# VH-VL binders against Very-long-chain (3R)-3-hydroxyacyl-CoA dehydratase 3 (HACD3): the designs that were tried, part 23

Target 1, 90 residues: Very-long-chain (3R)-3-hydroxyacyl-CoA dehydratase 3 (HACD3), of Bos taurus (Bovine) (a7yy55r5to94)
Amino acid sequence: VLTPHVYWAQRHHELYLRVELSDVQNPAISITENVLHFKAQGHGAKGDNVYEFHLEFLDLVKPEPVYKLTQRQVNITVQKKESQWWERLT
Short names: E, the ipSAE of ESMFold2; O, the ipSAE of OpenDDE; V2, 0.75 times the mean of E and O plus 0.25 times the DockQ between their complexes.

## First folded at step 13 (VH-VL; framework fv_bepranemab)

Design p3 (from n1 with heavy chain Y27F I29L; at its last look DockQ between E and O 0.84; V2 from the best seeds 0.76)
Fold by OpenDDE, look of step 13:
Structure p3 (fold): chain C 90 residues (1-90), chain A 121 residues (1-121), chain B 112 residues (1-112)
Amino acid sequence: as target 1 above (90 residues)
Amino acid sequence: EVQLQESGPGLVKPSETLSLTCTVSGFSLSDYWISWIRQPPGKGLEWMGYIYYTGSTNYNTAVQSRVTISVDTSKNQFSLKLSSVTAADTAVYYCARGDWDYGGNSYFDYWGQGTMVTVSS
Amino acid sequence: DIVMTQTPLSLSVTPGQPASISCRSSQSLEWYEGKTYLEWYLQKPGQSPQLLIYEVSNRFSGVPDRFSGSGSGTDFTLKISRVEAEDVGVYYCMQGIDLPYTFGQGTKLEIK
């Protein structure tokens, strides 16, 4: 299993993830039991492959992530259930 | 061409529920979010809340207890419901499109024409 | 909530002359990667607000270059180099760094 590099940022109400994976099509992105599940075919550090990761959030999030594909990355936004600043992502 | 259009009754009685619909076209719902913003006559602008195409919402705490925003992606329609209205809810109601990326969401790049709603007995 | 304060609240300008509007936020609007979430909107008479400037200094599509935005942290300025009749309306600054999104009181620009 190959894992892509994931950057993150936050505001009080949202988490933002940037997955370093290009040429992604039809990614599988979901949140279950406060865990973000990502799987996609794309071009990453190990070339064209299937990349996936599972990220358990530090605090509670809403289970409806949104994502946007660009040429070089996948942007994911996750809503926090409570407005607060997190000291870490996981 | 990006288009947003608000629709609904222009008159609502006190204590009833204000219901509006925003119909959008010209863009992919998954790339943006929709906000509702209102403006009382002769006054400034108040952001009420936003929604993603997934149905995930955030509301202004000033109206949170009375406001519900929803989406029907099959119709490209976003709905605003504001319960227990009073004269203070008389305003022009706008829906507006917002962009988002890794940095978050912010500016409203396109707005509907707005629809006037008067609360009166 | 972040409070946005505009000055002046009204401005009368002779056509062809410059105009300047100030906007101050109660806290910094700076974000990561050098971004600052301060926007300017114009609401012309009888119309919906329209985006002029985003992220302090970026003109939105179709906005004339006579409009410019500047500032940092908590102090921002919108400038119109040569005011035209079509610039009449109410200008609003808005912060997009935190919820709820909040607007300034508005600055009404009129032509002398």
Scores: ipSAE 0.793, ipTM 0.941, lowest interface PAE 0.7, mean pLDDT 95
Fold by ESMFold2, look of step 13:
Structure p3 (fold): chain C 90 residues (1-90), chain A 121 residues (1-121), chain B 112 residues (1-112)
Amino acid sequence: as target 1 above (90 residues)
Amino acid sequence: EVQLQESGPGLVKPSETLSLTCTVSGFSLSDYWISWIRQPPGKGLEWMGYIYYTGSTNYNTAVQSRVTISVDTSKNQFSLKLSSVTAADTAVYYCARGDWDYGGNSYFDYWGQGTMVTVSS
Amino acid sequence: DIVMTQTPLSLSVTPGQPASISCRSSQSLEWYEGKTYLEWYLQKPGQSPQLLIYEVSNRFSGVPDRFSGSGSGTDFTLKISRVEAEDVGVYYCMQGIDLPYTFGQGTKLEIK
């Protein structure tokens, strides 16, 4: 199981993740107990494979992420429970 | 064709709960979020909150203790509930959609026609 | 809350003449990843608001090219190169960088 390249950014109220994976199939993206779980088939740095990762957020987030598949990546938006600036993602 | 239509009672008594529905069509709910915006007669616009199709919300701090926004994806409906209303809540209420992607979009590309709600004894 | 201040609050313009509306925010609307969260809306008499310009300068679908937006940081301008009768209404700027999203007070444009 391979880990995709993941980048992030923020505003005071939201976190934005981009997962560098194209041609995504069967995405499974959820948050439980403040941990994001990601699994999908797609084309990444190591070719066509299943890619998977998890990450525990630095502070509390709302548990219902939204995502959008683009030609080059999966864009995930996660809402912070409290509007604040984070020093790091995890 | 993108359509948003607000509905609900035009008259609400003080201290009661204002309840509105936004029925939408012509787009995938997963691609957009829905905001509620209100406009008191003759005044400017106030954003009240937004919701994603998953039910995840953010609210304007000014109303967050009284507002609940929800979604029923099987009916293509979004709801606004505002509790403990006063005359200050008299306004035209709009629902509006916004696209989103990395970094979020914050503009409202399509609006409903609005529904007038009067808070009166 | 980010305060959005529009100037002027009212304009009376002869058809065919230009119009310019300024919007100032109390904080920068520039996100460090490159977006600037400033929009312009027009609310025609008796209608709901309609999007004109998003992210400072991008015209929304169907908006005539006589509308243009510009600006950066905290200072933004909407221009109408030649005002037409259909342009009457109230123009609002809006910021979307931080919650709550906030609108300017509105600028009423009328024909004289």
Scores: ipSAE 0.660, ipTM 0.900, lowest interface PAE 1.5, mean pLDDT 92
ESMFold2 (binder alone), look of step 13: mean pLDDT 90; pTM 0.937

Design p4 (from n1 with light chain G96S; at its last look DockQ between E and O 0.89; V2 from the best seeds 0.74)
Fold by OpenDDE, look of step 13:
Structure p4 (fold): chain C 90 residues (1-90), chain A 121 residues (1-121), chain B 112 residues (1-112)
Amino acid sequence: as target 1 above (90 residues)
Amino acid sequence: EVQLQESGPGLVKPSETLSLTCTVSGYSISDYWISWIRQPPGKGLEWMGYIYYTGSTNYNTAVQSRVTISVDTSKNQFSLKLSSVTAADTAVYYCARGDWDYGGNSYFDYWGQGTMVTVSS
Amino acid sequence: DIVMTQTPLSLSVTPGQPASISCRSSQSLEWYEGKTYLEWYLQKPGQSPQLLIYEVSNRFSGVPDRFSGSGSGTDFTLKISRVEAEDVGVYYCMQSIDLPYTFGQGTKLEIK
């Protein structure tokens, strides 16, 4: 299993994830039991392959992630259930 | 061309539920979110809440207990319901498009024309 | 909630002269990457608000270059270098760093 590089940032109400994976199409992105599940075919640090990761959030999030695809990355936004600054992502 | 249009009854009786619909076109709804913003006559602007195409919402706590925002992606329609209305809810109601990206650009780049709703018996 | 305070609340300007509107936030609007989430909107008479400036100083598409935004932290300014008749309306600043999004009281700009 190959894992892509994932960067993150936050505001009080949202988490922002940047997945370093290019040429992604039809990714599988979901949140179940406060865990973000990502799987996609794309070009990452180890070339064209299937990349996936599972990220358990530090605190509660809403289970409806949104995402945008660019040529170079996948941007994911996750809403926090409570507006609060997190010390860490996981 | 990006277009947003509010629709619904312009008159609502006290204690009833205000219902509005925002119909959007000219863009992919999955790339943006929709906010509802209202403006009482002669007054400023109040953000009420927003919704993503997934149905995920956030509300202004000032109206949270009475507000429900929903989306019908098959129709590109976003709905606002405000229950138990009073005269204080009389306002022009706007839907506005919000951008989102990594880092969260949140400005309202396009607005509907607005629809006046009067609460009166 | 973040409180946005505009000054002045009304302004009368001779065409061709400059105008300046101040906006103060009750807390910093700066994000960690230096992005600052302060926007300016104009609501012309009988119309919906329209975006002028985002992230303090970026003109939205189609906005004339006579409009400029500046500031940092909690203090922001919108400037119009040469006011025209079409600039009449109510200007609002808005913060979008935190929920709820909040607007200033508005500044009504009129022509002398």
Scores: ipSAE 0.781, ipTM 0.939, lowest interface PAE 0.7, mean pLDDT 95
Fold by ESMFold2, look of step 13:
Order: structure tokens, then sequence, then C-alpha cells
Structure p4 (fold): chain C 90 residues (1-90), chain A 121 residues (1-121), chain B 112 residues (1-112)
């Protein structure tokens, strides 16, 4: 199991994740029971491989993430259930 | 060629539900969110809410209790329903798309032509 | 809600002369990651709004370079270096840093 480099940021109503993988194939990205599940084939720090991670959010989020593949990364947006500032992601 | 087209009835009676459709083409709906924005005659613009292709929404709190925005991805159609309308809901209604990315985008790059809805008895 | 205040509300200009429109927000539009969530739109008579400037100063595709945007924090300006007849309409600033997204009240530009 290889984990990708992940960065995050927020605004009051949304969370933004940046997953550092390029050439992404077969992305599987979902939220169940307030846990984000990520799996994809792509090019990361350990070359062309399958990368996977999961994380449980600090507070409640809506279960329908959206994502966009860019040339260098996967951008994921997650809507907070309540608009507020979080002190940490998990 | 990116196109957005609003459609729906021009007249709605007070207390009824306003129902509009935005049909889109010329782009992948997974890459953009859709907002509904309205403009009363001779007045400014009011953002009502947006929706991602997944059906995830955020609404203006001023209308949150009365508004529902939805998507039918098989038809490339986005819908607006606004319940319990009054004369204050008389406006031109626009759909507009925005590109989203890390941190959210801050603009509506393409707008529909708008559809006028009059609320009267 | 973030209040967006435009001045002036109306402008009458001679063709070929410059124009300047101010927009002030009730809160900073700067995100801690560096973006500033301020846009400018033009609504020509009888038309829907069209995007002119995004993120303070970036001209949208096809917008003439006589349009420029500037500002930071809570204070922003749209400038037209040489007004043409086709620039007639109502100009709106908008913020998208927090919900609900809000517009200024508009600035009507007309030709003398």
Amino acid sequence: as target 1 above (90 residues)
Amino acid sequence: EVQLQESGPGLVKPSETLSLTCTVSGYSISDYWISWIRQPPGKGLEWMGYIYYTGSTNYNTAVQSRVTISVDTSKNQFSLKLSSVTAADTAVYYCARGDWDYGGNSYFDYWGQGTMVTVSS
Amino acid sequence: DIVMTQTPLSLSVTPGQPASISCRSSQSLEWYEGKTYLEWYLQKPGQSPQLLIYEVSNRFSGVPDRFSGSGSGTDFTLKISRVEAEDVGVYYCMQSIDLPYTFGQGTKLEIK
C-alpha cells in the first residue's frame, strides 16, 4: 500500500485536498461514515503505482466529494456540513 | 461551443412553486458547477445557490427554506424549484456555470440568456 | 453577508475618455492561500451579464486590454482607459470568498 502526498486547505464552507499524483487512472474516491476513501493508479513519489489512503474528518462533511484531475494532481472538494473553521483536518 | 438555456413558465401564482430548467451543452458537466442567479426588473443580481454534478448543493440562506436545486446528468439538465412564491420573486432567472478547483473559483464564465418569471394573481 | 458597495452608481463619459469604478467590500476578500475572490461583470442593455475580470486583475478571454482591474483587501477598482460606445451597460463587482456570494449594486455607464 503506497500513500500519496496530500495537502489541504479550507474555507468556512468547504475543504480542499490536493493529492500529488499525475497521469491518474481508475480513480475511486468516496466518503462513507465520514471517512474519505481514495484509491487510484498514477505517478507519484514511488513512480507508477497504485496509491491509496483514507482519513476520518474532524467534523461532519457531506458525503458527496467532487474531484478534478489536473496535469500534476487530483483536486478534491468536500463540503462541510456546518460552515465553521476547523483547527485540523482529522 | 458552450451553451446554457433556461426554460419554464413565465407566470406563476402567489404561494405556488416556481420550476425552471437549465439545459447545458458543449462541455463536460463534471468540470463545472451551476449557479442560479436572479435579477428583479431594474434591480441588481442575487445569487441563489449552486450545485455540483454529484447533486451536492449550497444555498443562499435568504432562500434556503424554499429553494431546491437538482441535476439530471443523463439529460444535462439542472433544475430550480422555489416554493411559496410572492411578488418579491418576480425576476429574470439565470443559470451560470463556474470552473471549480483548489480553493474554489471566483467567477461565472458563461451565463444563459435568462428567463423572466412574473408572480401575479 | 458580505456587502459590496460600488461608487459611483452612475457614470456619463465622453467617448475616448477614461472611466473608473470603485468597489468596496465589508470584509477582506483575501484567502490565506493567496487568492482574492473579486470579479467584475458587464451587463449590456438587454443582455445577460458577462465576465470581464476575475481574481481582481485577470481579463477573461476576449476582453479588450483597455479594461483593467486592481486592488486588494476590501478596496478594488475597475478602469477603462478609453471608453467606447460598446462599453455601455451596468457594471457589477462580486465576491465569492464566503456564502452567500454577493454582488455590488451596479454602476451604470452611459455615453455623453
Scores: ipSAE 0.610, ipTM 0.892, lowest interface PAE 1.7, mean pLDDT 91
ESMFold2 (binder alone), look of step 13: mean pLDDT 91; pTM 0.940

Design p5 (from n1 with heavy chain S106T; at its last look DockQ between E and O 0.86; V2 from the best seeds 0.77)
Fold by OpenDDE, look of step 13:
Structure p5 (fold): chain C 90 residues (1-90), chain A 121 residues (1-121), chain B 112 residues (1-112)
Amino acid sequence: as target 1 above (90 residues)
Amino acid sequence: EVQLQESGPGLVKPSETLSLTCTVSGYSISDYWISWIRQPPGKGLEWMGYIYYTGSTNYNTAVQSRVTISVDTSKNQFSLKLSSVTAADTAVYYCARGDWDYGGNTYFDYWGQGTMVTVSS
Amino acid sequence: DIVMTQTPLSLSVTPGQPASISCRSSQSLEWYEGKTYLEWYLQKPGQSPQLLIYEVSNRFSGVPDRFSGSGSGTDFTLKISRVEAEDVGVYYCMQGIDLPYTFGQGTKLEIK
């Protein structure tokens, strides 16, 4: 299993994830039991392959992630259930 | 061309539920979110809440207990319901498009024409 | 909630003369990486608000270059270098960094 590099940022109400994976098509992205599940075929640090990761959030999030695909990355936005600043992502 | 259009009854009786629909076109709804913003006559602007195409919402706490925003992706329609209305809810109601991306650009780049809703018995 | 305070609330300007509107936020609107979520909108008479400036100083598409935004932290300014008749309306600043999104009271610009 290959894991892509994931960057993150936040505002009080949202988490922003940037998955370093290019040429992604039809990614599987979901949140279950406060865990973000990501799986996609794309080009990452190890070349063209299937990349996946599972990220358990530090605090409660809403289970409806949104995402955008660019040629170079996958951007994911996750809503926090409570508006607050997180010390860390996981 | 990006278009947003609010529709619904212009008159609602006190204690009833205000229901509006925002129909959008000219863009992919998955790339943006929709906010509802209202403006009482002669007053300023109040953000009520937003919704993503997934149905994920966030509301202004000032109206949270009475507001429900929903989406029908098959129709490119976003709905606003405001229950238990009073005269204070009389306003022009706008739907507006907001951008989202890593880094959180959230400006309202396109607005509907707005629809006047009067609460009166 | 973040409180947005505009000054003045109204101004009358001779065509061709400059105009300036100030907006102050109750807390910093800076995120990080130099991004500050302060926007300016214009609502012309009988119309919907329209975006003028985003992230303090970026003109939205189609906005004339006579409009400019500046500022940082909690203090921001919208300037119109040469006011035209079509600039009449109510200007609003808005913060987009935290929920609820909040607007200033509005500044009504009229022509002398």
Scores: ipSAE 0.809, ipTM 0.943, lowest interface PAE 0.7, mean pLDDT 95
Fold by ESMFold2, look of step 13:
Structure p5 (fold): chain C 90 residues (1-90), chain A 121 residues (1-121), chain B 112 residues (1-112)
Amino acid sequence: as target 1 above (90 residues)
Amino acid sequence: EVQLQESGPGLVKPSETLSLTCTVSGYSISDYWISWIRQPPGKGLEWMGYIYYTGSTNYNTAVQSRVTISVDTSKNQFSLKLSSVTAADTAVYYCARGDWDYGGNTYFDYWGQGTMVTVSS
Amino acid sequence: DIVMTQTPLSLSVTPGQPASISCRSSQSLEWYEGKTYLEWYLQKPGQSPQLLIYEVSNRFSGVPDRFSGSGSGTDFTLKISRVEAEDVGVYYCMQGIDLPYTFGQGTKLEIK
């Protein structure tokens, strides 16, 4: 199973993830039981492949992520259930 | 091209619920969120809350106990409900859109024309 | 809540002369990833607000070059290099770094 490079940042009310894949096809991105599920076809560090990962958040998030595809990455925004600073993503 | 238009009754009685809709067109609603902003006559602007196309919301704490913002994606409509209104809720109500991306974007590039709501007996 | 304070609250400007509006926030509007969440809006008489400047200094599409924004941290300025009759209205700054998003009190600009 190939995992993409994932980077993150935050504000008090939102989390921002950057998934480093280009040419993304068939993205499947969801949150269930406070776990982000990501799967997509794309071009990453190991070439053209299917990349996937699962990520359990440190604290509660709202279950409806939004995302945009850019030329070099998938940008995902996740809303925190409580506005607060997180020490870690997971 | 891009259009946002507020609609709803202009007169609401105290203690009742103010209910407005914002109908949007000319763009993909998945690329933008909608905020509701109000302006009492002769006064400044107050942000009330926003909603993503998925239905996920955040509200101004000043009104969060009384406000509900929702979306009907099949009709390109966003709704504002404000319960238990008083004369202090008399204002022009605007819907405005903003794009979102990494780090969040909070500027409103298109606004509706606004609709005046008067709370009076 | 982050308080946004505009100065002056009213100004009267001779056409062709410059104008400057100050906006101060009670907390920094800078995100550690580099964005600064400060906007300027103009509300012309009888109209809804319109975006002028986003993220401190970026002019929105169609906004004339005579409008410019600057600042950092908690201190921001909107400048109009040469005021025209079309510039009359109320100017608002807004912060979007933290909830609730808040506006300044407004600065009414008049010609004279």
Scores: ipSAE 0.670, ipTM 0.903, lowest interface PAE 1.5, mean pLDDT 92
ESMFold2 (binder alone), look of step 13: mean pLDDT 91; pTM 0.940

## First folded at step 14 (VH-VL; framework fv_bepranemab)

Design q1 (from m6 with heavy chain G104S; at its last look DockQ between E and O 0.68; V2 from the best seeds 0.71)
Fold by ESMFold2, look of step 14:
Structure q1 (fold): chain C 90 residues (1-90), chain A 121 residues (1-121), chain B 112 residues (1-112)
Amino acid sequence: as target 1 above (90 residues)
Amino acid sequence: EVQLQESGPGLVKPSETLSLTCTVSGGSISDYYWAWIRQPPGKGLEWMGYIYYTGSTNYNTAVQSRVTISVDTSKNQFSLKLSSVTAADTAVYYCARGDWDYGSNSYFDYWGQGTMVTVSS
Amino acid sequence: DIVMTQTPLSLSVTPGQPASISCRSSQSLEWYEGKTYLEWYLQKPGQSPQLLIYEVSNRFSGVPDRFSGSGSGTDFTLKISRVEAEDVGVYYCMQGIDLPYTFGQGTKLEIK
């Protein structure tokens, strides 16, 4: 299973993830037990493939992520359970 | 041509629950976030909260103990419930839409026409 | 809560004259990823608010180019180069960097 390149940023109330995949098919993106589950077919650093990762957040988040597919990446927004600054993602 | 329309009772008794629905036409409720903003007569605007089309919410701390925002994507609607109302909750209530992307959940591009709700015995 | 302070609260302008409205925030509205979360809305008499400018200086679709926004950090300005009768109403700035999202008190623009 290949892992995509993932970058993140935040505001006090939200987290923003950028997953470097294009031509995404069959995205499966969910949060269960404070873990983000990501799986998709797409074009990444290792070519056309299935990419997957799991990510346990540092603190509590709300379970319904939203995402958009762009030309170069998948943009994921996750709402924090409590508005606060995080020193790290996980 | 997206349009938002608030509906619900214009008069609510003190201590009861204010309930409003925003119906979206000319576009889908999916893939946006949706908000309620109110304006007491002759006063400024107060953001009450928002909901993503997936159901995830954030509320203004001033009302968070009394407010519930919900979405029904099959009806292309979202709603506001505000419990235990007082005269201070008398206002015009607006529903609004916002687009979002990486870091871009912050403003409201389309608004409903507003509905006046009076809290009175 | 981030406090948004508008000045002036009221403005009377002869048609064709410029107008300028200031908005100051109690803390910076700049995100470390480069966005600045300051919007301007216009509420015309008897109407709902409408988005005028987003992210300091970007005019929303259909907004005339006589409207311009500027500023940074905590200090922001909306300018109307030539006021027209249709511009009357109450102008609100809003911050969207942190919850709760908050508005300024409003600036009422009237024709004299």
Scores: ipSAE 0.694, ipTM 0.909, lowest interface PAE 1.3, mean pLDDT 92
Fold by OpenDDE, look of step 14:
Structure q1 (fold): chain C 90 residues (1-90), chain A 121 residues (1-121), chain B 112 residues (1-112)
Amino acid sequence: as target 1 above (90 residues)
Amino acid sequence: EVQLQESGPGLVKPSETLSLTCTVSGGSISDYYWAWIRQPPGKGLEWMGYIYYTGSTNYNTAVQSRVTISVDTSKNQFSLKLSSVTAADTAVYYCARGDWDYGSNSYFDYWGQGTMVTVSS
Amino acid sequence: DIVMTQTPLSLSVTPGQPASISCRSSQSLEWYEGKTYLEWYLQKPGQSPQLLIYEVSNRFSGVPDRFSGSGSGTDFTLKISRVEAEDVGVYYCMQGIDLPYTFGQGTKLEIK
């Protein structure tokens, strides 16, 4: 299993993930039991391949992630259940 | 070209619920977030809230207890409901499209023409 | 809430002359990687607001190069190098760094 590099940022109400994976099409992105599941075909650090990761959030999030594909990356936005600043992502 | 159009009653009685719909044409609701912004006569702009195509919302705390924003992807529409209205809710109501960059929300690039809603008995 | 304060609130300009509007935020609008979420909108008479500038200094599509934005942190400026009749309206700054999104009071620009 290949894991892409994931950057993250936050505001009080949302988490923002930047997945370093280019040329992604039809990614599988879901949240189940406070765990973000990501799997996609794309070009990453190990070339063209299937990349995936599972990320259990530090605190509760809403189960409806949104994402936006660019040529260079996958941007994922996750809503926090409570508005607060997190010390870490996981 | 993407276009937004507000629709709904222009007159609402006090204590009743204001209901508006924004119809989006020329583009999909996906890949953007969608906001309601209002402007009382002769005054400035107030952001009320936004919704993603998934139905996830964020509201202005000033109206949070009374506001509900929903989305109907099958109709390419999103709606605003504001309960228990008073004269203070009289305003032009705008729907707008929000874009985001690198996952963070950004500017409102397209706006509806706005619809005037008057709260009066 | 982040408070946005514009100055002046009204401005009368002779056509062809420059104009300058200031916007101050109660806290920094800086995001990660140097992005700063300050936007400028123009609401022409009888119309809906329209985006002019985003992220402090980027002109939105179709916006004339007479318009420019600058600033950092909490202090921002919108400049019009040569005001034209079509520039009449109310200008608003808006912060997008935190919820609720908040606007300045607006600056009404008129032609002398």
Scores: ipSAE 0.756, ipTM 0.936, lowest interface PAE 0.7, mean pLDDT 95
ESMFold2 (binder alone), look of step 14: mean pLDDT 90; pTM 0.936

Design q2 (from m6 with heavy chain G104S N105G; at its last look DockQ between E and O 0.64; V2 from the best seeds 0.66)
Fold by OpenDDE, look of step 14:
Parts: C-alpha cells; structure tokens; sequence
Structure q2 (fold): chain C 90 residues (1-90), chain A 121 residues (1-121), chain B 112 residues (1-112)
C-alpha cells in the first residue's frame, strides 16, 4: 500500500487536509466511525499509482467530508463536531 | 459566468419565519461554500453562515439558534430560514459564493444583487 | 469574535488624489505558510459588495491597479493611488481566518 504525504491545518470548526497527489480523478473519500478513508489513482512520490490512507481523528468529526481536486493536490475539509483546537490530528 | 439571485417574500410578520432562496447559474454548487450575509438599512455587513454542497454548515452564533441553511444540488439552489423574526432582522439579504482552499485563502468572490426583507406587522 | 476596526469612517477626496483606509484586527490574521486572510470589499451606491483585494494584497479579477493592499498581522491598509468617481462607495475590510467572519464598520468614500 502506497501512502501519500498529507499536510494538515485547522480552524476551530474545521480540519483541512492537503494530500500530495497530482492528477487525481474520482477519488474515494469517506468517513466511517471517525476514520477518514482515502483511496485514489494519481501521481505521488512513488509515481503513478494507487495511493490510500486511513486516518483516525483525535476527536469527533462529522461524517460528510468535502474535497476539491486541483492539478497538484487533493484538498479535504472535515467538520469538527465541537469547536475546539486540536493538539494533533490523530 | 457564475451568477447568484436571491428570491423570497420582501415582507415578513414578527415571530414568523423568513425564507429566502438563492439560485446559482453559470456554475456548479460543488467546490465552494455558499453564504448568507445581511445588511440592515444604513448599517454594515453581517455574515450569517455558510453551507457546503454536502450539507455541512457553519453559522454565526449571533443567529445560530434561529437560522437554518440548506442546499438542493438538484436545483442548484441553497436557502435561508430565519425563525422568530423581529424588526432587528429587517435588512438586505445577500447570498454569496465563498472560495476556501488549503492554500488559496477565503473570500466571497460572487454576490447576488440582494433582496430587501422588511419585518413589520 | 475577531473585531475589525476601520479608520476613518468617512473620507472625502478630490478626484485624482490618493486615498488611504486603515483596518485593524483584534488578533493576528496570519494562517499557515504565511498566508493572511484579510479582504477588502467595495459596495458602490445601490449595489452589492464586490471583492477588491484578498490575502492582504492580491487584486481580484478586473480590479484596477490603482488599488493596492498592504499590511501584516493586525494592521492593514487599502490605498487608492488616484481616486476616480467610480470609486465612490463604502469600503469594508473582512477577516477570513476564523468564524464568525467579521467585517469592519465600513469607510464611506465621497468625491469633493
């Protein structure tokens, strides 16, 4: 399994993930049991391949992720259930 | 070119619910968030809340207990409901497109023309 | 909430002369990787607000280069190098770093 590099940032209400994967189309992104599941075909550090990761969040999130595809990356926005600042992502 | 247009009653009685709809044309509701912003006569701007195409919302705490924003992707519309209105809710209501990205900032790049809503008996 | 304070609240300018509007935030508007989420909007008489500047200094599409934004942290400035009649209206700064999004009081620009 190839794992892409994921950067993250936050505001009090939301988490923002930047997946370093270019030329992505039709990614599979979902949240179940507070775990973000990501799988996509794209170009990453190991070239063109299928990349995936599973990320269990530190605290509760809403199960409806939002994502945007750019030529260079996948941006994922996750809503926190409670407004708070997290010390870490996982 | 993306365009936004507000629609709904211009007059609402006190204690009733204000209902507005924003119709988006020339672009998809996906990839952005969609906001409601209001402006009382002769006053400044107040952000009320926004919604993603997934239905996820964030509201201004000042109106959170009374506000509901919803989205209908099949109609390319999103709506505002504000319950228990008073004279203080009299304002021009704008819908706007918000652009947020991890590395590209956040701003309202397209606005509707606004619709005046008066709360009066 | 982040409080946005504009000065002055009104400004009368002779056409062709420069104008300057200040915006101060109650806390830093700096985000990750050095980005700063401060925006400027113009609401012309009888119209909807329109985006002028985003991320402190980036002009939105179609905005003339006589408009410029600057600043950092909590202090920001919008400058108009040569004011024209079409620049009349109310200018608002807005922070986009945290919820709720908040606007300045507005600065009314008029022509002498």
Amino acid sequence: as target 1 above (90 residues)
Amino acid sequence: EVQLQESGPGLVKPSETLSLTCTVSGGSISDYYWAWIRQPPGKGLEWMGYIYYTGSTNYNTAVQSRVTISVDTSKNQFSLKLSSVTAADTAVYYCARGDWDYGSGSYFDYWGQGTMVTVSS
Amino acid sequence: DIVMTQTPLSLSVTPGQPASISCRSSQSLEWYEGKTYLEWYLQKPGQSPQLLIYEVSNRFSGVPDRFSGSGSGTDFTLKISRVEAEDVGVYYCMQGIDLPYTFGQGTKLEIK
Scores: ipSAE 0.726, ipTM 0.931, lowest interface PAE 0.8, mean pLDDT 95
Fold by ESMFold2, look of step 14:
Structure q2 (fold): chain C 90 residues (1-90), chain A 121 residues (1-121), chain B 112 residues (1-112)
Amino acid sequence: as target 1 above (90 residues)
Amino acid sequence: EVQLQESGPGLVKPSETLSLTCTVSGGSISDYYWAWIRQPPGKGLEWMGYIYYTGSTNYNTAVQSRVTISVDTSKNQFSLKLSSVTAADTAVYYCARGDWDYGSGSYFDYWGQGTMVTVSS
Amino acid sequence: DIVMTQTPLSLSVTPGQPASISCRSSQSLEWYEGKTYLEWYLQKPGQSPQLLIYEVSNRFSGVPDRFSGSGSGTDFTLKISRVEAEDVGVYYCMQGIDLPYTFGQGTKLEIK
């Protein structure tokens, strides 16, 4: 199981994740029980592979993430259930 | 060319539910977020809320107890329901589209023509 | 809620002369990742609002180059270098950094 490099940022109402994979195929991205599940084929730090991770959020989020594939990364946006500043992602 | 058109009753009785639909043509409802913005006669603009194409919503706290925004991607439509209306809800109602990206989702590039809704007995 | 304050509330301009509209926010509109969430809209008489400027200074597609936006933090300006008759209407600034998204009160521009 290979994990990609993931970076994050926020506004009061939203979380933004950047997953460093290019040439992404078959992305599976979902939130269940406040846990983000990510799996995709792509090119990452360890070459062309399947990359997977899960992430339990610090506080409650809404279950429907949105995402876009770019040339260098997968951009994921997650809505916070309450607008507030988080001191950390997890 | 993306086009938005509001539809629904122009007259609603007090205490009832205002219900509007925005039909999107010339483009897909997917990959965007969709908003309702209203303007009382002779007054400024009030953002009421938006919905992502996935169904996730954010509402203006001033109306959040009464507002429901829904999306139907198969019909390329999204909707507004505002319950328990009063004369203060009389306004032109606009639907609008926003693009989203990493840290984006703040401005509305396409607007409908607006529909006047009057709340009166 | 972030309060957006526009000055002036109305403006009467001789054709061909410049115009300037100020918008101030009660909180910074700068995201720590570098974007600034300030937009300008024009509502011409009898029409719906239309986007003029996004993210402070970027003209939306089809907007004439006589329109320009500037500012940072909490202080923003919309300028029209040479006002034309088609510029008549109400100008609104809007912040999009935090919910609820909020508009200024509007600035009515008229030709005299």
Scores: ipSAE 0.618, ipTM 0.898, lowest interface PAE 1.6, mean pLDDT 91
ESMFold2 (binder alone), look of step 14: mean pLDDT 90; pTM 0.934

